VHH binders against q9y6x5. Designs and how they scored, part 448

Target 1, 379 residues: q9y6x5
Amino acid sequence: LPPKLLLVSFDGFRADYLKNYEFPHLQNFIKEGVLVEHVKNVFITKTFPNHYSIVTGLYEESHGIVANSMYDAVTKKHFSDSNDKDPFWWNEAVPIWVTNQLQENRSSAAAMWPGTDVPIHDTISSYFMNYNSSVSFEERLNNITMWLNNSNPPVTFATLYWEEPDASGHKYGPEDKENMSRVLKKIDDLIGDLVQRLKMLGLWENLNVIITSDHGMTQCSQDRLINLDSCIDHSYYTLIDLSPVAAILPKINRTEVYNKLKNCSPHMNVYLKEDIPNRFYYQHNDRIQPIILVADEGWTIVLNESSQKLGDHGYDNSLPSMHPFLAAHGPAFHKGYKHSTINIVDIYPMMCHILGLKPHPNNGTFGHTKCLLVDQWCI
Below, E stands for the ipSAE of ESMFold2; O stands for the ipSAE of OpenDDE; V2 stands for 0.75 times the mean of E and O plus 0.25 times the DockQ between their complexes.

## First folded at step 20 (VHH)

Design hd3 (framework vhh_8dlx_2; at its last look DockQ between E and O 0.92; V2 from the best seeds 0.84)
Fold by OpenDDE, look of step 20:
Structure hd3 (fold): chain B 379 residues (1-379), chain A 118 residues (1-118)
Amino acid sequence: as target 1 above (379 residues)
Amino acid sequence: EVQLVESGGGVVQPGRSLRLSCAASGFTVSDNWMSWVRQAPGKGLEWIGDIYYGGSRFYNPSLKSLVTISRDDSTNTLYLQMNSLRAEDTAIYYCAKGKQYERAFDIWGKGTLVTVSS
């Protein structure tokens, strides 16, 4: 049988949730598989960029999805959550489902994963759902499992995406133990649904399943606001992306804009594009704006309007609060093995290995995941 | 101590709707995957549908358009809504509790008879 892999993302699942809450279903999944306790995601720690990094193995500067909101100065195009269907934004990389589908006797399936409802390099997943947040997990799970079970050519790679616990994290804040406990209980139960369904269909033993997330969540507060309007007139720049990493497009001299912002707050670093720290791998793309503002953990960049979010993400990718986890189960993975940390870009070469795909050039290191795999030597 | 009790069965005319109930005791319905199955006269057991831990529901494709499974956590009760009933839907309907992560049931109700006749 050809190798099969299901990649599942629960958006905004902070790694330390596993330590602070109970997950009977997920723990069972981990017990029979592997766990990476911390996954260092890519900067910025936002949804679209990190999901695309998972499936391309590339830093954001390389795959071109550099934020949830983008602007291209040459074409004057805009990218946003409501405007993400233009292949222009995605074509700077080749996601794994395209690579997989171009192989003989293989097809790909996707339920709501970012980019999967867009033709990338003139290829769209054989089976996919147009993104709709109103579609239940049940329907997504039903479609994915149906496609995995009955498709010809067989679906050998599938993605499943769910918006929680991110949405709730934003709403309640990650430190709201009461509400987040409820939310995370639901997530664990959905994992139970997934596992149970796969077993009932007879897919479980031969299917590799990865459960991961794109980023964590940090607690925000109305007491930790950075008001840009206090530092610079709004007419002097265009805001392309906001908090916690704001992308600034100056309408006047860049240096003047920079000088007005550089001392705006002790809780915000201001970078000219060329001065962005190398560790972020967030410099070499035209879609990155001339000035980037990076708020400290838990601080929110605002204009005159106040933020309603009690939790947020997008901060420095070295912060533990921004890190997701990775769990996996299947014939490719060990049982009962835990690993401390990997980079999120390392997932791509691992998935390619599992599927027998030749990976495109990427920033991942296969060596970082070798210990998770039964067919690899691990020292 | 641990049991399932189906109710709501009876004689109905074709085209009508019927809702069956399954009251659970001794365990929590929402913590388990539950199933509805039926057995028509002279036929084997037929799976109708499941509801899992998180509430995900799966149905027999042949019956999907005609049935809806739900549960009430407050009353610890499982439901089967059936619409547009046909003569061929005549059967004893059973609710069952599944074994976690297994393809087996550990608790069955005694069943309730549904007769569809004009």
Scores: ipSAE 0.907, ipTM 0.962, lowest interface PAE 0.4, mean pLDDT 96
Fold by ESMFold2, look of step 20:
Structure hd3 (fold): chain B 379 residues (1-379), chain A 118 residues (1-118)
Amino acid sequence: as target 1 above (379 residues)
Amino acid sequence: EVQLVESGGGVVQPGRSLRLSCAASGFTVSDNWMSWVRQAPGKGLEWIGDIYYGGSRFYNPSLKSLVTISRDDSTNTLYLQMNSLRAEDTAIYYCAKGKQYERAFDIWGKGTLVTVSS
């Protein structure tokens, strides 16, 4: 009886792919629902931080997942995509699936959304898959739909994560029309599979579905490298994260390290932590290092080596190339409505409203999304 | 002309394997969700499984370990691999084209008979 919501992420789905490539299945989904053409994500525009921002409504400095590679100076702990299971990293916020499954007669399910296989505040998703990138979309879809259809207490919030088009965007770059057309056609077909399966199981009419992404992708080149080893001896600092936002922990006087870096490249901004622009909301967490280096769009910071990536993300969140989209369908949403932009942190309070959950304190603005919802006044 | 033509049926001994084919014309198999269905003598239709647009497959739980659906986009052909055949697998086997985004079929093949007999 309670409202149900499925949140789907296709990693690295740049907003303008929608107008530059053909998506018959996704366009049919949009036609019956709503579209937000651009979602302004959070800085840094990386996978773990933005997926956690979606489900917490918080800026990275507030939820504590500030990058895909992190160091906490107080505890001396390290975080990476191969070392992400310590609840310590995730416990600075409460994600929506935790709040949901603590409600009377409700469960949450997850097919590999970042953090759903971690016991955050001693609470792990009621049903989940341990992250394994080798598990097919077919298996993820099968598990999530079986849990939505057959669980007691009922699954009212579910997540589904897929690694494409991010993986291919890194490999080929977003400007490789031949390879990206093939990749994006496959993704559109998988969206078709999702919709078809939900209809076959009788879930489609009463399930709210959000299809979104964490960030976009920009073109990189071997002609746009910033060689950090040419500017500073590696013995002067510890490198916590490299590109396109490098996180620098000085081993010597911080001002001396800053002075060696500030003129390294005209294509890189160097910030002391206190000088990071306020619009990034990226300053007030101990996991943010004393110096960060922010490469210009399409530039790659390297350690005197070539780069194998032809596309990347993590850049300034004002860049349109970093923005994903959001589409949604279900009884909570209008049909055939298009909205120009929201902030990625706005998704959380909207989801809480749909599920009848009291949101935790957050940075989202419910008013930004209420025009998408049938039960709200738009003004 | 829109058409589905099943082939590969015949008499097969118990315990053997058999691969059925479904050649499609007048439409592209990979643009549609496709299904295999069978009808044993004197019984109703039994769903075997589906293959969707992106290749996701879903099977009747009672048959899941015994069957595999695949397609070849270059020949516009749907396949059903059946293993460890039993007498109760004797049936007419049909392929069907699903209606886009519906729980219904709009095109059926004529069927191919599979007889599992000692």
Scores: ipSAE 0.710, ipTM 0.901, lowest interface PAE 1.3, mean pLDDT 94
ESMFold2 (binder alone), look of step 20: mean pLDDT 84; pTM 0.849

Design hd30 (framework vhh_8dlx_2; at its last look DockQ between E and O 0.86; V2 from the best seeds 0.80)
Fold by OpenDDE, look of step 20:
Structure hd30 (fold): chain B 379 residues (1-379), chain A 118 residues (1-118)
Amino acid sequence: as target 1 above (379 residues)
Amino acid sequence: EVQLVESGGGVVQPGRSLRLSCAASGFTVSDNWMSWVRQAPGKGLEWIGDIYYSGSRFYNPSLKSLVTISRDDSTNTLYLQMNSLRAEDTAIYYCAKGKDYERAFDIWGKGTLVTVSS
């Protein structure tokens, strides 16, 4: 049997949720598989960039999805969650479902994963759903499991995406124990649904399943705001992306804009593009704007309008609050093994190994995940 | 202590709709995955559909257009809505509680007879 892998993402699932809340279904999944307690994601810690990093093994500067909102100065194109269908934005990398599908006797399936409803390198997943947040998990799960079970060529790679607990994290804040308990209970139930469905179809024993997330969530407050309008006139720049990492396109001299912003707040670092710290791997792409503002954890960059979000993400990727987790189960994985940390880009070479795919050049380190795999030597 | 009790069966004309109920005692329906199955005269058991932990539902493809499974957490009751009933839908209908992470059931109801006839 060809190896099969299902990659599942619950958006905004902060790693420490596992320690602070109960997850009977997920814990059972982990007990029979492996857990990586912390996954260091890529900077910026946003949805589109990190999901694409998972499936490409690349830093954002390399795969070209550098934010949820982007602007390309050459083509004058804009990217956003409502305008993400242009292959132009995705073609700087080759995601794993394309690689997989180009193999003989294999196909890929996707339910709502970022980029899966776009032809990338003239290839679109054999089975996919157009992104629609209104589509229930039930329907997504039905489609994915159907495709895994009945497709010819067989689906050997599938991805499933769900918007929670991110949406609720934004709404309630991660520190709202009452509301987040309810939300996370629902997430655990969805995991239960997934596992049970796979077992009922006879897929469970031969399917590798990875459950992960793209980022965490930090608590925000109306008491922690950075108002750019207090520092610089709005006419002097274009805001390409906002809080907590704002991308600034100056309309006047860059130095003047920088000087107006550099001391705007003690809770915000201001970088010229060339001065962005190397550890972010967020410099070498034309889609990164000339000036980047990075708010401290829990601080929100705002204009005249106030933010209603009680939680947010996108902050420094070294912050634990930004880190997701990874759990996995299947023939390729050990049982009852826990690992401290990996980088999110490490997932790609691991998935390629599991699927028997030759990985494209990537920033991941296969050695970081060897201990998760039964066929690898690990000290 | 732990039981399932089906109700709502009876004689109906073709083309009509019927809703079956399954009252659970001794356990919480919403904490478990539940199933509807039926057995027609002289035939084996046929799976109708499941409702899982979150409420996600899966149906027999041959019956999907004709059935809807739901539950009421407040009353701890499972439902099977059947539409456009046919003679071939005549059967004893059973609700069952699934075993977590297994392809088996813990508890069965005694069943309720549905007869579709002109």
Scores: ipSAE 0.890, ipTM 0.955, lowest interface PAE 0.4, mean pLDDT 96
Fold by ESMFold2, look of step 20:
Order: structure tokens, then C-alpha cells, then sequence
Structure hd30 (fold): chain B 379 residues (1-379), chain A 118 residues (1-118)
């Protein structure tokens, strides 16, 4: 009878793909469960920050994963997608899989969710896969279902991560209907595989499943480039992250660097750290650099005028193109219910409720997700 | 008309390999999950393995190293490759179309006999 939860992310799944493409398997999942049509994610709308926000319920300034590329001025440490294993980066928060497996008679399992192969607070998921993008969805699913079925103590919280449609969204752009239709068909087939496999193994009836994503995707173009080299000499700053939110560490007087950048392009906002809009909740962490540059939707910040990306994300989190969806099915959830929107940080307290965990202090609001749950009143 | 037709059975010597085919008509194989099942003389049905919507494959653990399921979407055909055949692999081999999100099949083939002898 213990509550169990599988959290699944398909990276870069823009909410309006549901309206613009056919998803028979996902539509069947939603029909028998719940849908949140838009999830307002956190700024910046990048992979590592938003996946950690889902599992901590925290804004990026509070959990410390503030971008996919980071620099900490105090320790002089660097973080990137190829250098992400130092627990230092992750230890400013406690993700739900740590809290879960510290409970009596509980384990956590992970198939490549960001951070699950790192010992956070000296604790790593009880069962996990080291990140390797070449590992098939089939193998990830097989491992997760094996652990859900056969572990002692039982796995009560599991995560599963897949790199699509994000990788293809970058490659083709979200407006390439021919290629994206093919990509999204494959994703829907993977959802069908997931549901069918859980049913065949006898897991489906007593497992809560959340299918969500970290962000969307916007169309880019060679006609929408912002060339920093045209505005400022490289010698005046260290570039920590480039596009679409550039993180600038001045080497010279900060005000001088700001003044050189502020008129660089009408399609880019330049912020001193203290002037970053409050609605971003993106100021109070040492890993946020003294100057950030925020490109307008669909614009790419470059140094050498070339860009290989036809789609990108990381933009202002108010943009609908940056928003994912959330669908869920299981004993905790209503059937056939649609909800307009939640904040991505709201997912954490909802998951804690489903699992009977006491949430750590967080930025989510449990009341925003009450209408999804059978044990709650929607008033 | 909706139909599954197995072929490629026959008599084969122990240690050899054999590939069975299952031609589907009236529906698209890749839109469904599909299965191979066998029945040895005097025994019940034994599940061999499944191929799911994306092409993911799941096998009976006792047979996993001996069989491979594949499909060809251009010919709407399901295959079962069997290697290192043994006398106990003598059976009627069926392909079946699964019902979405159930532990059930809604369409069966008539089967093809494989005899491992001599």
C-alpha cells in the first residue's frame, strides 16, 4: 500500500506541441488522468536549473543551479554540462529523492535525471544510472521498472529523463513541422511504451506517474544575431555563459562594462545584478554574475556571428514558448481533469504530499495543485 | 480484413538458426505492440517476447539470449530470429497483436510449426 511516484521528463517539450501535433498515447494518458496545459518554469529557462527546481521546489537563486554554465567567484569553481559532478554545486538544496530514501523502508531510483548521479549531502539515489546520452530509452525504462518491482527496501520514488524533443528542437527548430512531427511521433511512441510496460508488469494500478518537461523551445534565425564583439572588447570581461542569457564577469570597472553593453542591441536587455527584475527571482546567489544580458525571444547572442542552432531556450520565463506541460495519472490524481497553469516550483510540494514527505522550505504553493488530487478539495 | 500470417517454420537441426515472419494486413504493426508466443507439444502457451510502439523489445528471461524480435515497417512484417535451436524449442509459434494498455491480445495468427530434430 505505500504510495509510489515515477517522475518523467521529456526535455524541451513545449506546451503547445500538444495542440499542434498528434499524441494518441499521451492523449490517452491525459484522458485517464490530469493535464496542466502550461507550467510556468523558472528563469533562466535552461535544463539543469529547471530540473532541479522541479525536485526542490526552489527558485534558481535558492537552489544554486543558476544556469547550465556557472562560475563561483569565492571558490573559483566552474560548472558545465560536461563538468557537473562536484556536489558543491548541488548542496544548496535537498532534492526529493534524498528526503524520500532517508525515510524508513524507502528507496529512490533514477534513470539519468540531472543530479541523480551526484552524492548530494553525501547521499546518492539508492539505484541510479550514471549519465550517458547513448543509453536508450528502452534500457532506462527497463532499469526503472526492474527497480520499482524488485528492490528491498522498496523504491517509492523514481525518476526517468529523456533528451528529446529538446535535442531535435535545437537542431531543426520548433517551426520545422516535417522533422518535428517525426520526432514527436517517436516521443509519443515512447510514452505508449512506458504505459504499456507499467501495465504488463503490474505496476500501473498503484503507481503515480507524472510526465512533464523543463522548458519549451523557440525558433532561431541567422537574421536574429546579437554580436557582442561589435560592442565590447573581450579583454574587459570573462564570459561565463553566452546565450540567450549571457553571464558577464567584468575584468574592469563594472559600470564601464555596463555602459559599453547597454546600447549594444535593441533586442537585448542588460542588467546589473541589483537591477534584475524582481519577477525573475534571480538575484540572491553568488553564482549569478554582476551583469547579465537577456536576449529577446528568438535572438541569439554570438561572438563570431555564426550559430548552428535553429531552436533555443533559456529566455524570459513569461514567454509561452518557454513553458512545458504537466500530465499525471495514478491513484492520487483525478481522471479526465484539465487545469490551466501552475508554477514549476509547485510540483515539489505536490510530490511531497503524494509521498507523505515533509517538504523542505520551498517556493511552491500546495494550493495551486489541489484540484489535481483526489484527496483534496478544489475550493 | 485484419489478419496475421506466420511463415518460415519447418524442420531444422539442433544448433541451427531460423527466422520466422509474421505478415500483418488490415492494421499497421508499428502503431501497436506485438508479441511472439509459442506452444510446445503437450504444454501451455509460453510468452517469447514483445515489441512495443517505439521498437523497444522485452523478452522472456529464459529465452532472452536465444531470440531477437524485429519489425520492418515498410513491409508491415514482424520477425522472430531464433538461434542455437534445441529440441525443446519444437513448438507452434504464434504472433499476436496486443490490445493497447492491456495484458491481452485481440488478434492471433494461426501459427507456424517449428520442429527441431534429426
Amino acid sequence: as target 1 above (379 residues)
Amino acid sequence: EVQLVESGGGVVQPGRSLRLSCAASGFTVSDNWMSWVRQAPGKGLEWIGDIYYSGSRFYNPSLKSLVTISRDDSTNTLYLQMNSLRAEDTAIYYCAKGKDYERAFDIWGKGTLVTVSS
Scores: ipSAE 0.667, ipTM 0.885, lowest interface PAE 1.2, mean pLDDT 94
ESMFold2 (binder alone), look of step 20: mean pLDDT 84; pTM 0.843

Design hd31 (framework vhh_8dlx_2; at its last look DockQ between E and O 0.01; V2 from the best seeds 0.00; counts 0 for: pae O 11.6 > 2, placed apart)
Fold by OpenDDE, look of step 20:
Structure hd31 (fold): chain B 379 residues (1-379), chain A 118 residues (1-118)
Amino acid sequence: as target 1 above (379 residues)
Amino acid sequence: EVQLVESGGGVVQPGRSLRLSCAASGFTVSDNWMSWVRQAPGKGLEWIGDIYYGESRFYNPSLKSLVTISRDDSTNTLYLQMNSLRAEDTAIYYCAKGKDYERAFDIWGKGTLVTVSS
């Protein structure tokens, strides 16, 4: 049988949730598989960029999804959550499901994963769902597992995406123990449902399953706001993306805009595009705007409107609060092995290895994941 | 002391050919998976091709007819021959050494700029 891999993402699952809450089903999953405790994601630590990094192995500057909201100055196009279907935004990279599907006797399936309902390089997943947040996890799970079980050519790669605990993290804040406990229990139950469904279908022993997330969540507060209107007139710039990493498109001289912003707050770093720190790998793309503002952890960039979010993400990718985890189970993975840290871009070459795919050029390091795999030498 | 150094870039007219070189130091080119990639201004990386053991070569299908990868073991140098250059081929061209899995790279050159312009 050809190798099969299911990639599951629970949006905004902060790594330390595993230490601070109980996950009976997930812990059983981990016990019989592997765990990476912390995954260092890519900057900015947002949903679309990081999900695309997982499936391409590329930094954001390389795959071209540099934010949840983007603007291209040449074409005058906009990208947003409600406007993400133009292949123009996705075609700067080749995601793994495209690579997989172009192989003989293989197909891909997807349930709500970012980019999967868009023809990328003129290829769309053989089986996919148009993104709809109203579709239940159960329905998504049923479709994915049905496709994994009954398709011809066989589905050898599938993605499954769920919007929690991110949405709740934004609403309640990650430090709300009561509400987040309830939310995370539901997540664990969904993992239980996933495992049960796979067992019922006879897929559990032969299917490789990765459960991961794109980013964590940090606590925000109304006491930690950076109001740009106090520093610069709104008429002097266009805001392409707001918080916690604001993308600024000047309407006047860039230097003048920069000078008005550079001292706006001691809790915000202001960078000209060319001065963005190299460690972010967030410079070499035209979709990155001339000025970016990076708020400190837990600070929110606002205009005159007050933020209603009690949690947020998108901050410096070195912050532990931004880091998700990775767990995996299946014939490709060891049992009962835990690893401390990998980079999120490392997932791509690992998945390619598992599936027997030749990867596109990527920023991942296969060596970082070798100890997770039964067929690799681990020193 | 491990490094890759690309050379041969410059301004060239459309329809012309260009040969890029990549000089390796600190490791043996013939013992490694070597790749060429390019990045157009403000764009992402694009894979060009690879060369590996036994003279095995892999090419981007979209570029296969226009490029040839070779190496000289005696000089420890990787080459990229490009023919019929177009404006779209304007980019920084990088050579890279593969990691312990295909087309993941642990060593990059600094790149050489190729500008195709009339």
Scores: ipSAE 0.000, ipTM 0.220, lowest interface PAE 11.6, mean pLDDT 93
Fold by ESMFold2, look of step 20:
Order: structure tokens, then C-alpha cells, then sequence
Structure hd31 (fold): chain B 379 residues (1-379), chain A 118 residues (1-118)
């Protein structure tokens, strides 16, 4: 009975959506499994960094995906969500699907989890879909279940990624109850599809399933803008990333750029790299720029333009609005257990335990998740 | 009253298309997974395909290119579109309501006859 695990992410699923909206399918999933009500994610609370933290157990400074937009001064390479394929960016860590498929008689499968279509350490997921947001949940589900059910060597670790509710959270904002209720009902129905399909294929009894997310969402407003152009001329710096954590590469003396920015807005903290708070674990990587600007919750940094977003994320990871949840079901997990909180980096050593893999060095703590697992002493 | 009522059957020439309807009452179609099944004369039941809660669709591989299942939530109606009909598609066509999270059906329609004949 080799252990099998399916890791599912619904992007931007804020933890308190579970309490504020109806999820009959997800609640049935939780009732027969476990719930972690809040997962403290890593700073910056963005999509690429947090998805890589889940599968590596590392803080961003250690795995090297430090933002959704990055620049490396030595190689002059750029990273973005439309330019993410260069293994250079991903090779500072080894994600769990690589470790898994290098074991004897094991394969890994992926339906669009960030990084799974990149050959990391010259190794790409055994079965994968190239990222394409136009591919339906149905097709992603069909491919994943086909691979779980029909592969030799067997697929023992699989991932599935879906863009909602993040896309709608940006578009409408988390406070739009009418639109978010419709969006979240659709997501709950897709969870129902997942569970129904796994049962129809005979996979449900022996497959461990984790449903989680990378971050939450906070409300934005046209009344909460920080205009950098009012504080500093474009000619003094190169902008690597803008909002809500701006990454500033000075073109002149760094202290001079810092001084022009430090009083720009009372709703923005300005840090020299060495002064970034230790609690962020966001300092020890060359991809972190010499100056970062961190907007307060709900504030948007702009270059003399309006923002089209009504919701955003990327803020301080201590904010409850940035936290996702985690639910899990399967033979490794207790039934009907609720847990208050874990750190997102704790998911990796737990997954390695379930799969019988030796974890790479990481920042997670297995003890934080052991009460979720039937084979662990917790009382 | 909980029931399923199929309609749209009849005699059709080979190569033509036909759309069957399944009107549901007493429950919401979109809150359930639903199925189409057929039975040719003298044969057992043959699964055509399913539509799940979030509209994920799964079909019998032998029929996949010939059929499409859809639903209209505003009219609480399930549809089966069939294309390029062949004589072997002659059958009684049923819609069925699945039991949640089980590989079983608990409510069946009475069926609608489709005859493919030149």
C-alpha cells in the first residue's frame, strides 16, 4: 500500500471565508478529516513565493523565489508571472515532487502548481501540464486522476492548482458579499467534483488529500494610494516590484534614495535591506533588493496612476487577512479534528512524513502538525 | 414530488443530431451529480456520462466524441446532445440522480426512446 498524497491549492482563499460563507462540500470533507483554521504564510504573501514555501518548507530568503517579480543584478535576469521558466530562479531549493519521483518506483504528477512545468535541478514532474489559465478545473482534475490511477511507476505525489478565489478577490474585493458568495459557491462545487471523482475511481479510501491555499485577500480603495512619483524622481531608482511590497534598486547613493522615501507616506514602512524586521525572515538572499517599501494593509503603492484592483495581498504575514486555511482527509489523518494554526513551512515536513521521504533541510517543524496524523502520539 | 422526466426522443435518420431533455422536480439538479444512461433492445444498461456539482463532465470513452452533457440551472433541466447518430444508438435513454459521494443512483426517469433508422 504505498502512501499517496494529492496537494490542492485554491489560490487566495482567505481563512475566514470558511466561517463567513457556506461550503457544504468542503465542510463534509473537513468533518471526515482535519482542519487547520489559520495557516501563517511567509512574507511576502504572494503566489509564487508561498506556493514554493509549501513544497520546500523554506522561507523565501532560503528558496530564492522572493517575490512574483524579481531581478538578479549579477546575471541581469528578470522573473515575472509571464517569464518564470528559467530554472535559475527555482534551483536554490528542491521541491517535494522532485525528491518524490527520484525514489525507486515512484512518480509525481502536476496540474499547474507553480514551478511544476520547470526543470528544477534538471528534473521536471513526471507528468505535468504546462501552465495555461484557460484550462478548466475539469481538465486539470481529469488529468490528475488519470495519472493517479493509471501510471507505472505509480504516481504517489500529485498537485492541483486553481486560480480562484484569488482572481475574483482582486476583481471584486473580499468585502463584496454578493460576488464573492457566487465565486465561493462555485469553488465549493468544484471541491464536491474532486471528492466525487476520487470516490468514483476508487481512489478515495487510500489517497491522502490536502486542500489549502497560499494567502488571503484584503480590501483596497482608490482612497488608499501611495504615489511614489510625488516623493522621488524615477531617474533615481529601478523599480523591480511595486505593490504592496515595492523592491527598489537605487541608481544613486542608497542612503539618498532611502531618505527621499522614508517620509513619503505614514502608511508605508521603508527598510534598508539590513533593517528588514527579523520576523519576516526576508533578508539573506541577493534577490532581495537594497530597499523595500511595505504598505500598510489595504494601501496600494502606485506610480501616479489609479489602481484597478479592489482586493490585494502581499502584505505583512502577521495580518489575519493574509492567512489561508488547510484541510486534509485520508488514511494518514484523524477524523473530525480541528487545529488552530500552523506555519505554512510546516506543511512540507508533514508531507514528507506521510510519503516516507527524507526531508531536505527546511524551516518547518514537524511537531506543529503531528496532532493531525493518526500515527503520532498527541493524545 | 421528486421525479425526472426525459423528453425529445423519436425517430431520426443516421448522421443527424438530437438533443434530449431531462426535467427535474423536487430537487435542484446543480446540487447533485447527474447521469445519462441508455439501454439498447435486448442489452444491458450502458453508461453515457456524468455531470458533477461544479459541471465537471466525464463520459464513456466510446461515446466521448459523439455526446455532450449540459444543464440549465435556471430551468432545472439536464440535457444530452447527441451527434452523428448511428443505428446502434437506438435505445431508451434515461437520466438519473446520483447519491452524493457514492457510485450509485437513487432516482431514475422513465426514459425516452430514440430510434435511429433510415
Amino acid sequence: as target 1 above (379 residues)
Amino acid sequence: EVQLVESGGGVVQPGRSLRLSCAASGFTVSDNWMSWVRQAPGKGLEWIGDIYYGESRFYNPSLKSLVTISRDDSTNTLYLQMNSLRAEDTAIYYCAKGKDYERAFDIWGKGTLVTVSS
Scores: ipSAE 0.676, ipTM 0.893, lowest interface PAE 1.5, mean pLDDT 94
ESMFold2 (binder alone), look of step 20: mean pLDDT 82; pTM 0.832

